VH-VL binders against Ribosome maturation factor RimP (rimP). Designs and how they scored, part 32

Target 1, 164 residues: Ribosome maturation factor RimP (rimP), of Thermodesulfovibrio yellowstonii (b5yjx5)
Amino acid sequence: MNIKELKDKITDYANIVGEQEGVEIVNVEIYPGGKGLTLRIFIDKEGGVTIKDCENFSRAIEAILDVEDPIKSSYTLEVSSPGIDRPLKNKKDFLRNIGRDVKITTKEKIADNTFFIGKIVDVGDDWVRIEIQETKIKGSKKKGKTELLFIPFNKIIKAQVYLG
Short names: E, the ipSAE of ESMFold2; O, the ipSAE of OpenDDE; V2, 0.75 times the mean of E and O plus 0.25 times the DockQ between their complexes.

## First folded at step 19 (VH-VL; framework fv_zigakibart)

Design Y5 (from W3 with heavy chain S31R; at its last look DockQ between E and O 0.20; V2 from the best seeds 0.00; counts 0 for: placed apart)
Fold by OpenDDE, look of step 19:
Structure Y5 (fold): chain C 164 residues (1-164), chain A 121 residues (1-121), chain B 107 residues (1-107)
Amino acid sequence: as target 1 above (164 residues)
Amino acid sequence: QVQLVQSGAEVKKPGASVKVSCKASGYTFTRYYMHWVRQAPGQGLEWMGYINPDSGSTSYNEKFKGKATMTSDTSASTAYMELSSLRSDDTAVYYCARDRGYYDWGYFDYWGQGTTVTVSS
Amino acid sequence: DIVMTQSPSTLSASVGDRVTITCKASQSIRSYVAWYQQKPGKAPKLLISKASSLESGVPSRFSGSGSGTEFTLTISSLQPDDFATYFCQQSYSTPLTFGQGTKLEIK
């Protein structure tokens, strides 16, 4: 089994446990380290992930791993929340971050730009609307008017919370 | 030149369905959201919803959920709106309208000529 | 839903007159207002976006102003071609909503 296949399998197990524990699987990482392989699973849930959530998840997935035994070597399991580094990918992600600043990179130029920083002000089924400070046109004293930018999800390459 | 050409007038009986088409030309069809707006006789304009032709994603005014179904065919650069279970109060002119998008989302810069749908016994 | 209350419903004026149509939003919508002109049997035409931005090809006698909850469309000197129905529309949030319209008639 290669690393990719293993990752897929672990992800499947993680999703099963996630459903049982009421948490969302954000990401699964497998890399060499520690006692052979390190499995890092990022989980999230509405309202935030607690330490107890991580512990419960860890116990549950370890139980599955013990039974299924997909890893032939020793491994270390790490369960954590993604924190602010979690990519925003869907409506739910953006909804959770309404009112926060985000940085967004788009697939195509919007008004000659592909990178935006703004506050999420509205979220639709397939779009996010962010408040952007107008770049001061060189020479105009006009106070930077804020504009709302509508960005379809499918035009976004990556989005993350921005702390400034 | 941007043009939106809609299908012809329709006369339907109550309970029937009707599908209105909106053929777009003069621009990249998938780059712009397409909205539908209706206007009952002697009444104002009412927003029904939109479709993102690029993804196929739709959003409906709550009032028209279950009534209207929006689809698109990218190969034909055509947007469709189907109205089901037609009633007399569905009698109206229906417009497709292109959304300017991005900083100007929600502004309709081009409109179809409208399709009159008449529902009568 | 944001309600756009347009006034007056009907306006009679003469060529050369200065006319003003008002639209009030039920909540603040900043400057996210459009104005449309509609002639009988025709689709609406976008005149103004962002409360005050005149669309290309629209005569300069048309102007828009306002922010927050009150918006106005002004025709500085009414021309024969201006007799039509006008609609305001908010683009601030979904569902998008229109005013009820103002019919501008010849006095």
Scores: ipSAE 0.761, ipTM 0.920, lowest interface PAE 0.6, mean pLDDT 93
Fold by ESMFold2, look of step 19:
Structure Y5 (fold): chain C 164 residues (1-164), chain A 121 residues (1-121), chain B 107 residues (1-107)
Amino acid sequence: as target 1 above (164 residues)
Amino acid sequence: QVQLVQSGAEVKKPGASVKVSCKASGYTFTRYYMHWVRQAPGQGLEWMGYINPDSGSTSYNEKFKGKATMTSDTSASTAYMELSSLRSDDTAVYYCARDRGYYDWGYFDYWGQGTTVTVSS
Amino acid sequence: DIVMTQSPSTLSASVGDRVTITCKASQSIRSYVAWYQQKPGKAPKLLISKASSLESGVPSRFSGSGSGTEFTLTISSLQPDDFATYFCQQSYSTPLTFGQGTKLEIK
């Protein structure tokens, strides 16, 4: 079976699982990797994809792959959201992801940190504002309060969606 | 010591333009947003917008879009605001104000002394 | 736009009085409120950030409290230097907005 035919079969399986799990299949990619193939399946849903969504989809698709056995070699399965590996760079990127967690590395220290994880709560012409839980700033210390951090785009080295 | 020193009072005719300067000292000019705030005679405070001196990016309160133009000169540590097509209701004191930033965004810890712009026929 | 409504608009008081100025936001702004003092012919001065954080050099008779939509500035014992106009301001979202001001006058 050629790669095109395999991709079509995997896409059919993925669509069936997606309907069951309440997620949409955006793309399926098959690459050579390691000692076999890498299957990468991109899923999405209204309101954003969570780690649990990815885990549920992965378990369900693995069950079908075990039964149908379309890949005779070893393979690695990766399930992710579209654009999760792509940097967020401009206003539109951040606006599209309002309400989602993002990980941001800054050019300079802010309260002794250059790395932040928080939920996008507002986006302006040249900035993003994220909600940070104290436990994600000070290691294991739990305080139960949140703070909003205002970050100009030009102070960002990189920003990416964070699933957990 | 942090200081913001604005240009002197201006008297203008309707239809003219004015450019107000705000010279910063005692801190790294490019690390803080500079905002402009208007106060009409006997009235409260009204936010006009900001400039990010590090990038030159600006954002305006919709009310002042097309009226105000904010710029900066990083080599002179100076922010500017130009008001165009002046009318009598542009008569006000105009302040520059430094934004603390990051966790303290939107808190204006230092202000210029204000520049009175009077527009009269 | 978030509307900040102060009350009272004018307050007459004597030296030694305890006074309270309130500010209400048209929607929740958590604790993202500043308070400023302005004397005639002068620029505003930041007194309090984050609803209750007293700025360096501000006398301890000033205090702020509140969260959500209602905020207060309290002066526990008025001094002659405290007769001024006070503004609240939200820093929660743009456009940044100020209350209309409270003029504190000597009785």
Scores: ipSAE 0.775, ipTM 0.909, lowest interface PAE 0.6, mean pLDDT 89
ESMFold2 (binder alone), look of step 19: mean pLDDT 94; pTM 0.960
ESMFold2, look of step 20: ipSAE 0.767; ipTM 0.906
ESMFold2 (binder alone), look of step 20: mean pLDDT 94; pTM 0.960
OpenDDE, look of step 20: ipSAE 0.574; ipTM 0.823

Design Y6 (from X6 with heavy chain S57R; at its last look DockQ between E and O 0.64; V2 from the best seeds 0.66)
Fold by OpenDDE, look of step 19:
Structure Y6 (fold): chain C 164 residues (1-164), chain A 121 residues (1-121), chain B 107 residues (1-107)
Amino acid sequence: as target 1 above (164 residues)
Amino acid sequence: QVQLVQSGAEVKKPGASVKVSCKASGYTFTSYYMHWVRQAPGQGLEWMGYINPDSGRTSYNEKFKGKATMTSDTSASTAYMELSSLRSDDTAVYYCARDRGYYDWGYFDYWGQGTTVTVSS
Amino acid sequence: DIVMTQSPSTLSASVGDRVTITCKASQSIRNYVAWYQQKPGKAPKLLISKASSLESGVPSRFSGSGSGTEFTLTISSLQPDDFATYFCQQSYSTPLTFGQGTKLEIK
């Protein structure tokens, strides 16, 4: 079994535990380190993840790993919240961050740009609207005007909270 | 030359369904949201919702949830709106309208000619 | 929902007159207002976006102003081709909403 296959399997186990523990699996990372392999699982939930959440999740997934034994070597398990580094991918992610600055990269140019920093001001079913500061809009001679930019989710390559 | 050409007038009985089409040309169909707006006789304009032809995602005015179903066929560059369980108060002209998008989202720069749907016994 | 209250509902004027139509939003919508012109049996036509941006091909006698909750469409000198129904529309938030319309008719 290669690392990719292992990651998929761990992700499946994580999702099962996530459902049981009431947490969302944000990401699973597997890399060499520690006692052979390091499994890093990022979890999240509405209202924020507590240390207790992480502990409970860790215990639960370890139980599965002990039974299924997918890893042939020793490993280290790390469970944590993604914090501000969590990618924003869907409506729920953006809704949680209304009022915060985000950086967004798009797959195509919007007004000659593919990178935007702005404050989330509105979120729809398949879009986010951000307030862009001091940007030059194509066709406009005015600079420094605040504008609202509508970005469909499917046009976003990546998005995350921006702290400046 | 952007054009939106809608299907012809429809006369339906109460309880029936009707599907209106809106064929787009002169631009990349999947690059713009398509909205639907209705206008009852002698009344104002009502926004019904939109479809993102690129993703197929839709969003409806709460008032029209369950009443209207929006779809699209990218191969035909055509947007569709189906109205179900027609009632007399569904009698109206229905418009498809292209969203300018991005910084100008919510502005309708091109409209279909409208489709009159008449519901009568 | 944001309510757009348009006034007056009907306006009679003569060619050459200065005409003003007002739209009031139930809450602040910044400058996210469009104005449309609709003639009988025709689809609406976008005249102004972002409260004051005149669309290409629209005569300069049309102008829009306002921000926040109060918006106006002005025709500086009414022409015969201008008699129609006008609608304001907010694009600030969904659901998108229109004013009830102003019918501009010849006196």
Scores: ipSAE 0.694, ipTM 0.878, lowest interface PAE 0.6, mean pLDDT 93
Fold by ESMFold2, look of step 19:
Structure Y6 (fold): chain C 164 residues (1-164), chain A 121 residues (1-121), chain B 107 residues (1-107)
Amino acid sequence: as target 1 above (164 residues)
Amino acid sequence: QVQLVQSGAEVKKPGASVKVSCKASGYTFTSYYMHWVRQAPGQGLEWMGYINPDSGRTSYNEKFKGKATMTSDTSASTAYMELSSLRSDDTAVYYCARDRGYYDWGYFDYWGQGTTVTVSS
Amino acid sequence: DIVMTQSPSTLSASVGDRVTITCKASQSIRNYVAWYQQKPGKAPKLLISKASSLESGVPSRFSGSGSGTEFTLTISSLQPDDFATYFCQQSYSTPLTFGQGTKLEIK
């Protein structure tokens, strides 16, 4: 079975388990790791994935893998949530993160900046709109203003969830 | 000076198609979204959709999906909109309009002069 | 879709009058409203962006205000050149939508 076919089969199993466990399958990766293959499954859910969610998913998917035995070599199973360093590349990536802060680097300057941190408020077919907060005036109780920035996907060098 | 010059008026029979052009000058064509806006005789303005000339990506108002096809030719700095299967209620003036973009997205700062499309038997 | 409702549909006024046109959005759109002027046979002209920002070259007798769901365009002292049709438009989300227009006529 080639890697593409294996990935597709593992994704099918993962989606079945995801429905049972109330989590979404974000990605399945298969790559060389240690002395065999590493099978990495990224799961997510609204409100965030807990360690217990990962443990429950791992047990359920391992049960299916034990029965179906699709990987004949040795392998390591890793189940995790998407990290803060995982790039957002397409419409679905941004849609999953509506309401979250992202950091975006652009190919060209926009108002003298190429780096932006803001909350995802809307996503279209080929763009994202983020809410950017200017800094507060020091010593004032007034909040800084916010503005919406429209960024076409093709102007984005990279985008990642921003925590902090 | 930014300028959008559209192709001339068209008279068509029902069932035909028409392709309207919008030639841009005075700015970097690929840096701005181009929108199309319809105005039926004596009526208000209706947004049809846009093209991103830098990527060729489009998005359509649901009302015009399957009716309108938007394209661009970056080497000619020209946007196009084709209307297919014309009906009498497609009779309108069609405008191209430039989107300011980024912090000012959705504000149409420059418009073509309009192209009148008349559909009659 | 966000519906933009203008009032009045037709407004009669004299040179020198103060005129106010109102636009209501079917949901909050913050300040993401534009106002356009259109004369017969011509393309619309952008007057105001972000509810209150006057575009370059637009006379200072034009002003805009509002936030959330209710917006106004005001002309403080009408000039002969101001008799036209005016449209509001929201830039908050797609599909972009316009008000039905307000025709400003000489009394």
Scores: ipSAE 0.643, ipTM 0.873, lowest interface PAE 1.0, mean pLDDT 89
ESMFold2 (binder alone), look of step 19: mean pLDDT 94; pTM 0.959

## First folded at step 20 (VH-VL; framework fv_zigakibart)

Design Z0 (from W3 with heavy chain Y102S Y103S W105S; at its last look DockQ between E and O 0.03; V2 from the best seeds 0.00; counts 0 for: pae E 15.5 > 2, placed apart)
Fold by ESMFold2, look of step 20:
Structure Z0 (fold): chain C 164 residues (1-164), chain A 121 residues (1-121), chain B 107 residues (1-107)
Amino acid sequence: as target 1 above (164 residues)
Amino acid sequence: QVQLVQSGAEVKKPGASVKVSCKASGYTFTSYYMHWVRQAPGQGLEWMGYINPDSGSTSYNEKFKGKATMTSDTSASTAYMELSSLRSDDTAVYYCARDRGSSDSGYFDYWGQGTTVTVSS
Amino acid sequence: DIVMTQSPSTLSASVGDRVTITCKASQSIRSYVAWYQQKPGKAPKLLISKASSLESGVPSRFSGSGSGTEFTLTISSLQPDDFATYFCQQSYSTPLTFGQGTKLEIK
């Protein structure tokens, strides 16, 4: 079995377990290490992944791996959340983070600002919509009211999850 | 009770233009993208593009760039689509359709009744 | 552009039959597929979103399945009200695209 076929197979197992454990599969990586393979699975969920979520997922996926035995060599299983500082670049990145606060820097002014902190409320093919609160807006002209703002992806310099 | 009510049927000569309206009610107009979809006689559905009513930003299917112009009037909760330089092959039913939004973007949960545009000499 | 190819173009069936309609995408679109029903002179009606999520008010005899590039709409026991044209549509990326349609007719 080549590494692509193995990755596809592991991804299928991971998605099944993710549905059972209430988490979403962000990515699956397989790479060689010392005496075997390292299998790294990134999971996420609305509101964030806990250590218990990682432990539960690990136990469940290991049970499937024990039964299906798809890896011929020894391997190390790592389950983790995606990094908070990982940039959000495309539709998938923003969709995964609906309901979370994000900080966005744009190439040009949108509603008098080039820097935004707000909650992701909707995502289209080429845009993200955020809800900005007064306490999270820097340089805002409009005080005391929330704003719903559409930001085209092609105007974004960078975007990241914001934890305050 | 979301409702999209479109303007009535139009009969036009080649070279003319037409502006179709789509009046929204029962929801916050600026919170949802409005799409336009056409259906030529006996044919399938073809996505034309959308407008963001909150900002006025638009995105067009390349096929309709220069043919269609999408606008909106927030105070009237109405989206518009203008077709220019009409030809016989522009004869179709034109629908406005609401994008469901959020994690369900790209699914059209409410549609206008359609506006028939007939182009004949 | 992502091409959605429906099969068959026309399907003849009787009340009570089980029918399936297939939609193939020109690239993987995961589960970002909708199915619509359209009756003559009417706008399309959303039946299924996200490949398999049944919309409220849609009879349970309708079901959807698939992921990646291949998707199906199944009607388990046709009723007289089900004779219509059906479209799949991908919501993965713009331009949003529809299948060419499947006309379901009385045999």
Scores: ipSAE 0.000, ipTM 0.477, lowest interface PAE 15.5, mean pLDDT 83
Fold by OpenDDE, look of step 20:
Structure Z0 (fold): chain C 164 residues (1-164), chain A 121 residues (1-121), chain B 107 residues (1-107)
Amino acid sequence: as target 1 above (164 residues)
Amino acid sequence: QVQLVQSGAEVKKPGASVKVSCKASGYTFTSYYMHWVRQAPGQGLEWMGYINPDSGSTSYNEKFKGKATMTSDTSASTAYMELSSLRSDDTAVYYCARDRGSSDSGYFDYWGQGTTVTVSS
Amino acid sequence: DIVMTQSPSTLSASVGDRVTITCKASQSIRSYVAWYQQKPGKAPKLLISKASSLESGVPSRFSGSGSGTEFTLTISSLQPDDFATYFCQQSYSTPLTFGQGTKLEIK
């Protein structure tokens, strides 16, 4: 079994545990570590992931790994939330972050800008509305200000939580 | 100039369906969200939802999910709203209204003339 | 849902009077409020956006003010053409909601 196959298998196990624990599997990473393999599993949930959630998830998935024994070497398991580095890609992601500041880059100009920092105030099926804190053109200083911006999802290149 | 022209008055029996049209002109139809707002006789205004004519995506007021279906035909620059399982309390004037725009959304700068839908046995 | 409580429901006034209509939002909506005028048998007409921005073509006797949760529409000197029903509306978040309306009648 190659690393990709292992990753797929671990992801499957993670999803099973995620469903049981009420958390979403954001990503699974497997890479060589100093002592065997490192399994890094990113989980998330509505309202945020607690340390307890990570502990519970870790315990649950380790139980499966012990039984299924898919890894033939030593491994280290890391379970954590993706934090602010998690990309916002869909309605659910934006909904989860209503009230938070986000930075958004668009593929085309909206209100003469392609980069936005603002607070999510509303989310639709194909759009996010943000209260603008700052607008910038890539490679330039701050320019202009739009109080409330309606950004279609399909115009977003990337978005993520912004802490300032 | 921007114009929204809606279909004529409808009289329907309970349980029937009705489809109201809103033909837009004077602007790029797909560039603006189209909202629907109803007004029962002697009552206030109630937002029903919107359609994005560009993507076809819709967003409904929860109150009207299952009652209203919004569609659009870009080739005809026309928005449609179908009401199903009509009841007497669906009697109202129904308006289409254009959203001003993405940077100033939620304001209805142009309205159709309204379509009266009367539901009576 | 954000509730817009509009007052009064009915207002009687005379030509030349100064009148004020109030809308209170159930939560802070910053300045995302519109005011509409509606005459019988007609669609609403946008008068003011962003709480205080007067729309093009709207007489200067109309003005809007407020932020947060309390908003007002003021007509400084009523004209015969101003007797109508007025509605406030929040544009802060969906579902978009209107006040119940204020019918401005001639005294």
Scores: ipSAE 0.021, ipTM 0.646, lowest interface PAE 4.2, mean pLDDT 91
ESMFold2 (binder alone), look of step 20: mean pLDDT 94; pTM 0.960

Design Z1 (from Y5 with heavy chain T30D; at its last look DockQ between E and O 0.79; V2 from the best seeds 0.75)
Fold by OpenDDE, look of step 20:
Structure Z1 (fold): chain C 164 residues (1-164), chain A 121 residues (1-121), chain B 107 residues (1-107)
Amino acid sequence: as target 1 above (164 residues)
Amino acid sequence: QVQLVQSGAEVKKPGASVKVSCKASGYTFDRYYMHWVRQAPGQGLEWMGYINPDSGSTSYNEKFKGKATMTSDTSASTAYMELSSLRSDDTAVYYCARDRGYYDWGYFDYWGQGTTVTVSS
Amino acid sequence: DIVMTQSPSTLSASVGDRVTITCKASQSIRSYVAWYQQKPGKAPKLLISKASSLESGVPSRFSGSGSGTEFTLTISSLQPDDFATYFCQQSYSTPLTFGQGTKLEIK
């Protein structure tokens, strides 16, 4: 079994456990570690992942791994939340982050820009609308006018939460 | 010059289907969302939904889900809307309208001339 | 859904008159309002965007104002070509919604 196949299997197991535990599987990474392979599984859920969630997931996935024994070598399991570094890729991701600031890079220029920071204010089936602040004219105390920018998902290269 | 030209008037019986076309010209078709708006006789305007010709993604007003199907052909720069299971209350003028997009999303700067669909027994 | 309540439904006026049409939103929509003019048998025409931005080619006698929940379209001096039906529309959120329209007719 190659690493890709193993990853797919682990992902499948993870998804099963995720469904049982009420968490979403964000990503599965497998890489060589000090004690054989390291399996890193990123989980998420609405409202955030707790330490308890990670523990429960870890126990559940280990139970499956023990039974199925897909890994021939020793392995280390790491379960964590993706945190703020989680890419926003789909409607669900954006919906979860309504009200938060996000940074978005587009594959083409929108109004001469390809990089945007703004607050998610609305999410559609194939778009996100963010509130962006107009460039502060140097020296004006006036809070720049905010504008809503409509960005189709298919124009986004990268999006993630922005903490400033 | 931007122009949207719709197909001609249709008369249909209840239960039938009709497909209206909207041919766009004068701009890059797949760079703008195309919306459809309905206007019943003597009534106001109702937003039906939109299509993103670039991705093919569609979004419908809940009222028209199951009633309207929006498609597009980028090679022909044409948007289509099919209405199924026609009823008398589907009698209306149907418009395609281009979305200005981005900072001006939700504003319809160009409209088709409208297609009258009459449903009668 | 955001409801746009337009008033009046019908307005009779004379050439030269100042006329005002009002649109009220069921919730705050900031300035995301458009006004359209529609003549019989024709498609609507965009007159004003963002509550107060006059579209290119639209006569200066047309103006829009308002923010939040109340918006107005004003024609400072009514011309014969202005007799039509006018619609407000919110572009703040989906589903996009229109006012019921105001028919401006000759008195």
Scores: ipSAE 0.728, ipTM 0.899, lowest interface PAE 0.6, mean pLDDT 93
Fold by ESMFold2, look of step 20:
Structure Z1 (fold): chain C 164 residues (1-164), chain A 121 residues (1-121), chain B 107 residues (1-107)
Amino acid sequence: as target 1 above (164 residues)
Amino acid sequence: QVQLVQSGAEVKKPGASVKVSCKASGYTFDRYYMHWVRQAPGQGLEWMGYINPDSGSTSYNEKFKGKATMTSDTSASTAYMELSSLRSDDTAVYYCARDRGYYDWGYFDYWGQGTTVTVSS
Amino acid sequence: DIVMTQSPSTLSASVGDRVTITCKASQSIRSYVAWYQQKPGKAPKLLISKASSLESGVPSRFSGSGSGTEFTLTISSLQPDDFATYFCQQSYSTPLTFGQGTKLEIK
């Protein structure tokens, strides 16, 4: 079977296992390796993926691959998270990252800025609220306070987790 | 000048529906969330929910979910709230209120004049 | 849901008096409180945002203070125009909630 057909089959298996293990499938990649094919499956879940999640998913998908035997050559299975620089786009993305710093670029200026770094503190159906550190405000008597910024999803050009 | 003008008073029988309008002028309508607030006779204020006119997204206080439906028409600069299956305890004044947004979200800087809905047997 | 509790429910005062109205939140809401004035037959009017920020066009005799769970609206010298019902409202989380109101009456 060709690579496209194989990718479709592996994706189907991965989605079934994802429902069982409580993770979503972000992407499936198949490419040649040194001794055969490499299957790379990216998984994600609310709150972040752990090593245990990857192990559990790997065990479950390997059981299906052993029975269905869709790959006749040797292969390597890799299961991992999609990485920290994945864009945040919808409610689920922001919910998974509550408590983490995010960098957000907006379509319009808000108090003369279109770029913001802050901690995700609350997420609604169509918005995120981030805590922005108030480091220096000219003329202000209220130093060291933070402010909450409410940003509708449809005003966001891009958002990504910020590691510092 | 920012102005919110609501439709006139309504008298309805139990089981009927009513649709209240809130026509905005003096600002860019879809830039601001529109909220609805209820005040029953002799009672305080209750937040019912909002609509984001730019996207059509809504969120409701659980108390009013299934009772209220909020919509908007950006071309007419008008927000709407429909109440279904009216009961006598739906008798109240209903206000639309504009949200300032961003750093000042949840502060209602402009209000409609209110629409009295009376539900009598 | 965050419960906002105002006290007193009714307050009698004379022109020239200094008046305070308090509002207590059931949990910390930082400074995310608004104060509104409502006269009979009229819509509420925003007086104070963020606990202490006076809205444009509101007389300087109005002031707000507090953070966390306790907040105060003060009118330093009552005018005839100030007899109304006052509401606090939290903007910290949904559902947005109001206090039950304080009716300020002429003595």
Scores: ipSAE 0.743, ipTM 0.894, lowest interface PAE 0.7, mean pLDDT 89
ESMFold2 (binder alone), look of step 20: mean pLDDT 94; pTM 0.961

